# VH-VL binders against Ubiquinone biosynthesis protein COQ4 homolog, mitochondrial (COQ4): the designs that were tried, part 44

Target 1, 235 residues: Ubiquinone biosynthesis protein COQ4 homolog, mitochondrial (COQ4), of Homo sapiens (Human) (q9y3a0)
Amino acid sequence: SDGAGPLYSHHLPTSPLQKGLLAAGSAAMALYNPYRHDMVAVLGETTGHRTLKVLRDQMRRDPEGAQILQERPRISTSTLDLGKLQSLPEGSLGREYLRFLDVNRVSPDTRAPTRFVDDEELAYVIQRYREVHDMLHTLLGMPTNILGEIVVKWFEAVQTGLPMCILGAFFGPIRLGAQSLQVLVSELIPWAVQNGRRAPCVLNLYYERRWEQSLRALREELGITAPPMHVQGLA
Key: E = the ipSAE of ESMFold2; O = the ipSAE of OpenDDE; V2 = 0.75 times the mean of E and O plus 0.25 times the DockQ between their complexes.

## First folded at step 22 (VH-VL; framework fv_recaticimab)

Design s_h10 (from u1 with heavy chain W106S; at its last look DockQ between E and O 0.47; V2 from the best seeds 0.00; counts 0 for: pae O 8.7 > 2)
Fold by ESMFold2, look of step 22:
Structure s_h10 (fold): chain C 235 residues (1-235), chain A 122 residues (1-122), chain B 112 residues (1-112)
Amino acid sequence: as target 1 above (235 residues)
Amino acid sequence: QVQLVQSGAEVKKPGASVKVSCKASGYTFTDYYMHWVRQAPGQGLEWMGYINPNSGGTKYAQNFQDRVTMTRDTSISTAYMELSRLRSDDTAVYYCAREGKTNYYSGYFDYWGQGTTVTVSS
Amino acid sequence: DIVMSQSPSSLSASVGDRVTITCKSSQSVLYSRNNKNYLAWYQQKPGKSPKLLIYWASTRESGVPDRFSGSGSGTDFTLTISSLQPEDFATYYCQQYYSWYTFGQGTKLEIK
């Protein structure tokens, strides 16, 4: 902290120089090891201010998005009723989200808290984006391996314009083998970009009120098509 | 059968607070937003705010923002509205109303409580 | 904030008359994503709670007689009672639920 007090839980106030150093260091580390999700988070928090404002403003204009900004829902183990989600019909959003967590051995609590955003509302927006990112894996049918993550980043880059998504989309493929890279460029990127253009902003979806909605029906509502292939076997 | 049963009439002095209850039955309380609407004598309906009974999240109308508090107790399926720093122009009937589960962010009010008369007089 | 304006503020009519009440919103309440107008109509008799009549601008609630109909889209809406009955003398409110919640001022329908 450099002389400004916290604006929200976990906030670490930083000077513009400190933000510049964090942005540069986190960018370098995230390119070196893209599984350093903590460094990707630091990069997003220190470089995304203008884009976060654009996202927040469009959320305010959307009725569902405005309700999300008002109520500040969170997706965590403390807020989820896992028993209720398990009781939902097969193929519902909530049930398929549980399958995603089980299959990929992930929990909603693994994301780092927001620390370096100097506006409480924008801090919520980037925190919500991180939670929605896991929901996008479910919605798009993508696993958490490198190839699946890159495909989601392409979708997110089109949807949000966040610098960290653009960087992840363009530089993530450096670590792919030739087979995965070929499939990514020829099939998966076109699919992700097309769907990102068609779908409304996915930050404007109140997923916690939609658990019982059929995932297939939700995809149809958003204009999201099935992926052209099964990605798990190409990791 | 869905029912919303409100607490009885109250008489208060200016500056006091009132807490009106709304007990829900016949449905899963946490699945439906609860709203509060008031009506001064001879006046129209005025939306006061809502509570999401599942999360406790609230939204208040601007003119009540600084003195209304909406809460709930999910164990007894009951919503509460507390209005503080009462004035004589807060004399009104206060209704709870359930928001129907017909879309994924907002809806119309399909069931209403019987109303609670609050009279503020010196 | 979406402001709802009803017209007229009151009217007198006889049993059997056709009555039309209008409601105008300051912004469109048509949500393009689902093509629904987020507008409801309520009836309130003296000493009673409001009762839902119409939702989605034109859909009648269960148990509401066929003589009640709603129409309109975007910013301009009407409630029509095709043949007025003695029990229809009440105050009518429109309400938008597109962006937060606001009511019109009400229209009091009185016996001539």
Scores: ipSAE 0.557, ipTM 0.812, lowest interface PAE 2.5, mean pLDDT 87
Fold by OpenDDE, look of step 22:
Structure s_h10 (fold): chain C 235 residues (1-235), chain A 122 residues (1-122), chain B 112 residues (1-112)
Amino acid sequence: as target 1 above (235 residues)
Amino acid sequence: QVQLVQSGAEVKKPGASVKVSCKASGYTFTDYYMHWVRQAPGQGLEWMGYINPNSGGTKYAQNFQDRVTMTRDTSISTAYMELSRLRSDDTAVYYCAREGKTNYYSGYFDYWGQGTTVTVSS
Amino acid sequence: DIVMSQSPSSLSASVGDRVTITCKSSQSVLYSRNNKNYLAWYQQKPGKSPKLLIYWASTRESGVPDRFSGSGSGTDFTLTISSLQPEDFATYYCQQYYSWYTFGQGTKLEIK
């Protein structure tokens, strides 16, 4: 930062040293408690600057991505028409997303605001990543339990290359039982990696314009196969 | 049958504002983006912007960013385009146009209104 | 912004003629994800609204006669009327929707 003050709402200008400390602290906390989404967020923001530039540039080369960067759509309770989503046909992206939120008892508003990215556009990119996370759960048919989170994180790591995703993907399994670990390594990780490599950048999807689209059709479009594990309500 | 019916011709003075309406029928109004395109006499087509009738979200062309306001009334399936601080070069036929699809990225206009002539003269 | 350039600006032809209109984009409008060209063609008759003819560069809109065809990819596109009919005398516009929305300047097709 050039000392000009906050670049966006919630922006906290920090020195490189401060960022380093934040990164170290947040990493430790995230490893200790992977459910500390706020620490994961801090880690992503403080370590992801270079990768975010790459993602941004990738988005600029994509027609939907470019449009997203221009329009800056947000996914929150205030921006979502829940009534509309509820009225959509079963199997539609919007309806299934709503179902995901309800079944897993999660809210789009639980995502931490971006604070430590010293570029307004990059701040949006990481914000978009956060807000699309639950959409990826929906898209991949993954629950919000530890196993599901790890699978999504592997997918995200392959898709974005973000350090926090990579770290989460590698260290997430540390606390898994033997059976879960076996399934993860033998089936789920290969699936996530394969789909992550095959699918185009999922940040370049304008989800808000696709609520009516069949989730099945979207998966087909992206080349996403059915997960090895079927998730109730999302399969 | 899909129909877009626009309001009648307008004559305005420089500096005034004009508001054109576009009533949609024959389809679910909120399921399609509505665009506005204008055409000066003897000239080509110029995109002005669009509105998402569902959310009310808008995107304006750079040339109109500070002068155009697009709104909608979903209860009557009507889109509105207001252009302020009118100039003589704003004299044109203004069209509302439906974007072909909203369930994936599209961008072509499959249905058009009949056009509204706006004349700006002192 | 992607600039669309049509050629010719005007053309005179007779009924029954084969007519070709060209549209060039300043950058590619081919999307690598789906291998589609984000290009449309419109017909506009005097005092009337534009009418969609072709989208995705080569897909004919429902109700459009078979004599209309679109071809091309990347930056070079062509609208062809195989056998010109009396009702085809109009102005034709190409439009890209790869990056926002821009139109060509138009090609006026007149009776010879």
Scores: ipSAE 0.017, ipTM 0.555, lowest interface PAE 8.7, mean pLDDT 89
ESMFold2 (binder alone), look of step 22: mean pLDDT 93; pTM 0.954

Design s_h3 (from u1 with heavy chain E99S; at its last look DockQ between E and O 0.02; V2 from the best seeds 0.00; counts 0 for: pae E 18.3 > 2, placed apart)
Fold by OpenDDE, look of step 22:
Structure s_h3 (fold): chain C 235 residues (1-235), chain A 122 residues (1-122), chain B 112 residues (1-112)
Amino acid sequence: as target 1 above (235 residues)
Amino acid sequence: QVQLVQSGAEVKKPGASVKVSCKASGYTFTDYYMHWVRQAPGQGLEWMGYINPNSGGTKYAQNFQDRVTMTRDTSISTAYMELSRLRSDDTAVYYCARSGKTNYYWGYFDYWGQGTTVTVSS
Amino acid sequence: DIVMSQSPSSLSASVGDRVTITCKSSQSVLYSRNNKNYLAWYQQKPGKSPKLLIYWASTRESGVPDRFSGSGSGTDFTLTISSLQPEDFATYYCQQYYSWYTFGQGTKLEIK
């Protein structure tokens, strides 16, 4: 057992068996309670190794993605200049992101640190995915309610192919009422899939250097259409 | 016709600050990124950073991050670059240069100012 | 940071000569999604500002003579002047704008 120390901060070396158990347990828990973000995180880390390699390789072939992998920016309360974001014009990515955080009462720090990925670079990729999640809410105009979360997961599933996203996208709707389910299947999922396919890989966006960019302009750049109006009215 | 006109030559002492201006004309000032590039005597070109004139957002090269400040006055289509704590090795010609549109990507530098010579001498 | 290396650093040539300048990047500047190389060439005459010659590795800027051509992909790029004119004696720089901005060290083209 070559006592290879942790590869990165918070890294917990695990055996394949342990990873399998963690994956099974976290999957069960995530299905039981989709709001258990920690379990979703564990599931992503333990099942996403191959997909993360693909994502990493994709990032390396993108100008911004390659730069992100090199510079490894983080999105946290310690790295964000909230005062700067607050001073940005209405409709800018930064201002809208800040508004999102405030309205939904979420913090960038709520994301669990990566622990179970046995590659430092891949660990960063999945960390970046987590930290960009709220940015995707902003970008897509999706709330943090169950419906909004499912829509974002569908988008993420199409964009990343991560097993946890796929599972979340498919099983998320199980607890929805009939009306919500109908809207989800008829309008929101098609929208998410279409936009997910059309848009370039959103992990390759250097958001930290785009705070001043108009959200509208960014959506246009990415080919993301306006969200369906029904998302705001459905609890 | 697109034109970038820079301020005149500056002579400064070590430790001082210099502020160079770049006035843009012939296009919408806020639609394009403005970059600053310097060139020491007999040396190559060095990118210093950019400003988004529309938002005022900036990105500085690592070597200048603590000493350079880029600003703009949209009312007069003018970009400014201030370099503080000047050293002898800051002696160079400083250029402003336009790149891509602010709503897409930065891109290549299609128009350049005439350059401003800054001399730092004791 | 992507390092740009030009060769040669200087060369002497005569009017009418074919001149080739090479630029190498430390990593690929080819964007896979649009299949474009984020590389530009600039000309700088003494006491003057740089002038854009080529962008996207092979596209000539408007007003640039046909004798200038850019080629290459990935990490290896070439600027070619098919028949050198008196006004072409200058310093040439390659630039990547794939990951921020970096320039080659320059190639000084002198008259023989």
Scores: ipSAE 0.012, ipTM 0.552, lowest interface PAE 9.1, mean pLDDT 89
Fold by ESMFold2, look of step 22:
Structure s_h3 (fold): chain C 235 residues (1-235), chain A 122 residues (1-122), chain B 112 residues (1-112)
Amino acid sequence: as target 1 above (235 residues)
Amino acid sequence: QVQLVQSGAEVKKPGASVKVSCKASGYTFTDYYMHWVRQAPGQGLEWMGYINPNSGGTKYAQNFQDRVTMTRDTSISTAYMELSRLRSDDTAVYYCARSGKTNYYWGYFDYWGQGTTVTVSS
Amino acid sequence: DIVMSQSPSSLSASVGDRVTITCKSSQSVLYSRNNKNYLAWYQQKPGKSPKLLIYWASTRESGVPDRFSGSGSGTDFTLTISSLQPEDFATYYCQQYYSWYTFGQGTKLEIK
């Protein structure tokens, strides 16, 4: 009934009933297979409207966040010059981001485009969140294994309040072994929650202007502490 | 050796769209960025945007953001640029041009297509 | 955007002359961490596509004659042709690739 034409590239206008069906279906699929990143994306786009508005409004009030909303930077191979980033010193944000991509065999371009958000500005906010997620792995020192993803989801849930982050944080641990679950509950969740509350909203950080900054200096600026243990080998 | 061959000249009415192709040969198509640059008659060069042929990721110049779409077909090593809602001031020669590898940057254009003349007239 | 300004807009010269074309950017295109200037020069003959001459401000592209040289740093750059040949009469463009991609307006070099 909405029937409005596209509001941005890749936009698929949907009615409220269609959004409800997409939300229910994508939630079921994401719970049964958390690696269906396309279904996680659909869930976030169909359920997070009010929270996206809150995030957008707080970005507008932050000088750096407002600049991001105005300039609409993107983190992808189409906006990154990986060769230029390779020229940066070891320990810089850009070099450590490249190391993260290489070590974990991931690309900034593996995310589906935003389709189901009926406001162009909010569509950018959720797109930016998806691109920042991999940057959070670099900032927090977390791998892309199941344990590392859950730790990042706890940080994101505290920072954003997005329903998909809250659901991932609380229900993601179901597939962890007993040792990983004990470490998660006793050490990693408290660390992620403390850092999520202490750090400024990570959507307000203009990463594209900070590639040359020391990662250690950036963590100190943001109040992000070292994780209590090395996560790569635990899950 | 390296060659970029573009589609033929086009004449369009205002409000129409045009899609120009650029077929690459002599190198691995997915390893290099492909740019589009236009030149109005008697004028200088204007960068329009680029595509990463490996990922399909794009970046458009601000003046074209709402009207340009760049795509590619990796099976035939061909890049495309589509410009919609044409105006008379879109009359120009449109070039494709190659820049640095997707995993090692350089932003200068070492190979250019022959150019495609697009004329927009009422 | 970084604005590129060339001078002169046109000039006339004879075969054998030394010619200098300047290019000025509105912001520095020198990246201090790698000490490279993100600047290129192109030659374009009428009815033809541009041809790369110089990159990194001073590095000559393969197959470009020794008479072409680039110099400068930061915001001020120069293309020099030490002894003009008949095939050098063309329009020359500078281009920055430090922050996105912009071209100078061009310098037309004509036979006197």
Scores: ipSAE 0.000, ipTM 0.418, lowest interface PAE 18.3, mean pLDDT 83
ESMFold2 (binder alone), look of step 22: mean pLDDT 94; pTM 0.956

Design s_l7 (from u1 with light chain R33S; at its last look DockQ between E and O 0.88; V2 from the best seeds 0.61)
Fold by OpenDDE, look of step 22:
Structure s_l7 (fold): chain C 235 residues (1-235), chain A 122 residues (1-122), chain B 112 residues (1-112)
Amino acid sequence: as target 1 above (235 residues)
Amino acid sequence: QVQLVQSGAEVKKPGASVKVSCKASGYTFTDYYMHWVRQAPGQGLEWMGYINPNSGGTKYAQNFQDRVTMTRDTSISTAYMELSRLRSDDTAVYYCAREGKTNYYWGYFDYWGQGTTVTVSS
Amino acid sequence: DIVMSQSPSSLSASVGDRVTITCKSSQSVLYSSNNKNYLAWYQQKPGKSPKLLIYWASTRESGVPDRFSGSGSGTDFTLTISSLQPEDFATYYCQQYYSWYTFGQGTKLEIK
């Protein structure tokens, strides 16, 4: 560390060696326990620097992405107008997102803050990625079970190229039963990859400006097809 | 009907500050970005910046980054633009304008205030 | 910053004339993701606020007469008034909103 103070809130300056150790340790832990979201986060931060630059540059070239980078919107309980979201029509992005949060008992505040990215803007990009994750569940219609998480991770891997997503996508299935694995490989992964390739960068969506948008309409706009039926039954 | 009503004309001395208000009605104030555009006498339109009334997030044009402050009061659906360290070349009509949307794509200015004349003179 | 250049800066025409104003952007304002041109046209009469005429390069704003049309894509755009009416004498501005917001210098349409 060049002795510079924190670049942003929760920033922990680390040396390359420290980052390497963190990366190795977090990778091992994430493999051991995929539910350790904190370790996955550390892994993402310590390995994602180059990829984050690419993502940032992609966002800068997109008018909506550039706006997001400028305004730095956050998705948290403090920033979300839950009353507004609740008042939205069924089928709207906002209402469906709220439903997702409720049904899956997920809070936007459960996302770990960024700590190990040594660039303020890139730190935001990865933070945005994290905060948009639940939105992607909503968008893709994926539950928060292991299959749903893996599917979203595959989608994210294709969309972002983040090492943590790639690793998660590949290693996530290791603990799956044979039947689940078969469905994952035969249907869900191809679906996720196809949609991930077809859809524009989902980090460039200003979701906060689209709460009233029909989820169906948004899916159509992005070219996202309906998930396989067997996954819908798992939700 | 969507209406943007701005505050009255201002006369200021060089070095002073001016704060112009824009009261919005006929729509949900927090759902649309509010922009400020000025026009010097006999000149074209110059974008100054915008505010997201919901978050308070702002973006200023490079030429105004250090002198302009955009704020809002959501309780009264009013946007404010304050320009400090006024110069003679700041003499202009200042407009607030709502950013419109089509199918959740944004960018054009669909409604404008009537304008506020700011004169900077010694 | 994207620079918008209008041509001509001024023109004189008579009622009933077909009028064409051009706008060129320094870079493309066509967004590949939605295939929309982030370009608008405004009309401004003396002492009044600008009025939106056209957005997305070719979509007329509600209440705008059919004699107004926008065309073009990428970097070259045109506003056309098919048959000039007395109320159409004004200054017209193009605007890009692809990368922030910039206006053309304006085209003043005067009565001949």
Scores: ipSAE 0.374, ipTM 0.793, lowest interface PAE 1.5, mean pLDDT 92
Fold by ESMFold2, look of step 22:
Structure s_l7 (fold): chain C 235 residues (1-235), chain A 122 residues (1-122), chain B 112 residues (1-112)
Amino acid sequence: as target 1 above (235 residues)
Amino acid sequence: QVQLVQSGAEVKKPGASVKVSCKASGYTFTDYYMHWVRQAPGQGLEWMGYINPNSGGTKYAQNFQDRVTMTRDTSISTAYMELSRLRSDDTAVYYCAREGKTNYYWGYFDYWGQGTTVTVSS
Amino acid sequence: DIVMSQSPSSLSASVGDRVTITCKSSQSVLYSSNNKNYLAWYQQKPGKSPKLLIYWASTRESGVPDRFSGSGSGTDFTLTISSLQPEDFATYYCQQYYSWYTFGQGTKLEIK
């Protein structure tokens, strides 16, 4: 991009030097305070351009991925029919997603808008990735505590190769207690890596067309196994 | 029983527009994509595009992209296809077709409307 | 676009004959993630709408006689009618749904 003007809603055009400074600053701030989710978002948006292109290109070749890129579905409070999802059978993807949101006290709207990606289609891809992240917690059976997030980041790093996922996977354990670190290294990382290699790219799944699908059936379809232990009580 | 009932035959002059309707019954209209396929006299089937009736999202075949609009009215379970700037080679039978799905994989057309003949001539 | 080519364009056969229609795609329509071939077959009688016969290359739609079968994988697909009946006079189309939607040009089956 020349940085001449917005390419999409919320876009902030930046030069390569400005992107480098934002990437370095956001990385430092995210390490200093991991709860600066806005800085994690800036890091993701200012790094990984080549990897986003690879992800986008493979989505274009995928039957469901191409439809997602065409239709640009969003997972937000303005697009979800929460009443319909709540009416679904226990164990369906949609019902378990709502349970995840409730148990973990999160909303699909807590994520910052995409600002610093200078390609409209790639901006959608990273935005979709952020929205799919909660779906991945549901698929993997991982809570949003620090240990659960690290496990998901390992899965995502294997699946996507995004620099923010690799950094989160490798450096996220810095604040982890000794018990959680032992379990992470011995049990959870091997599980996350194996499942990340086996499963197809999770960005290629049109979750909004699958709300009624049994989560058990979907996991079997994707080759995702049960986690070796319950993580919620460890972190 | 799933049924797709289309509007009646149309005769149009070049340059005009036509809007064909497809009324669905026997299933939840918003759960299945609706496609439009045309067939010129003596010719094969040509895919025109689809609409996601839940969101209103569409995809059009490249050669119709600038002339076709697909819409729906969920309150009456009806899909519409409008083709503008008609030419004589748009003379065809126009079908709506429902996209089937099995174990949450989709793409084949399991039910078809009866077809709507559109004739474009002076 | 994935181009679909059918062979033959026209075919004459007698009642009781075994009939084979082929369909070839310009790219594979086998999706490795679910191991399904995104290929369907339709029958269209004169003046009527197409009717689904086969989906996922080999799965017969409900109510379709078992003399109709589909086979093949990747780029090469076959529709077989094992014992031709008088009501099978029609045009047959293959359709891929792996990358958007494309029909073959059709095979007209005429009964001698």
Scores: ipSAE 0.657, ipTM 0.864, lowest interface PAE 1.8, mean pLDDT 88
ESMFold2 (binder alone), look of step 22: mean pLDDT 93; pTM 0.943

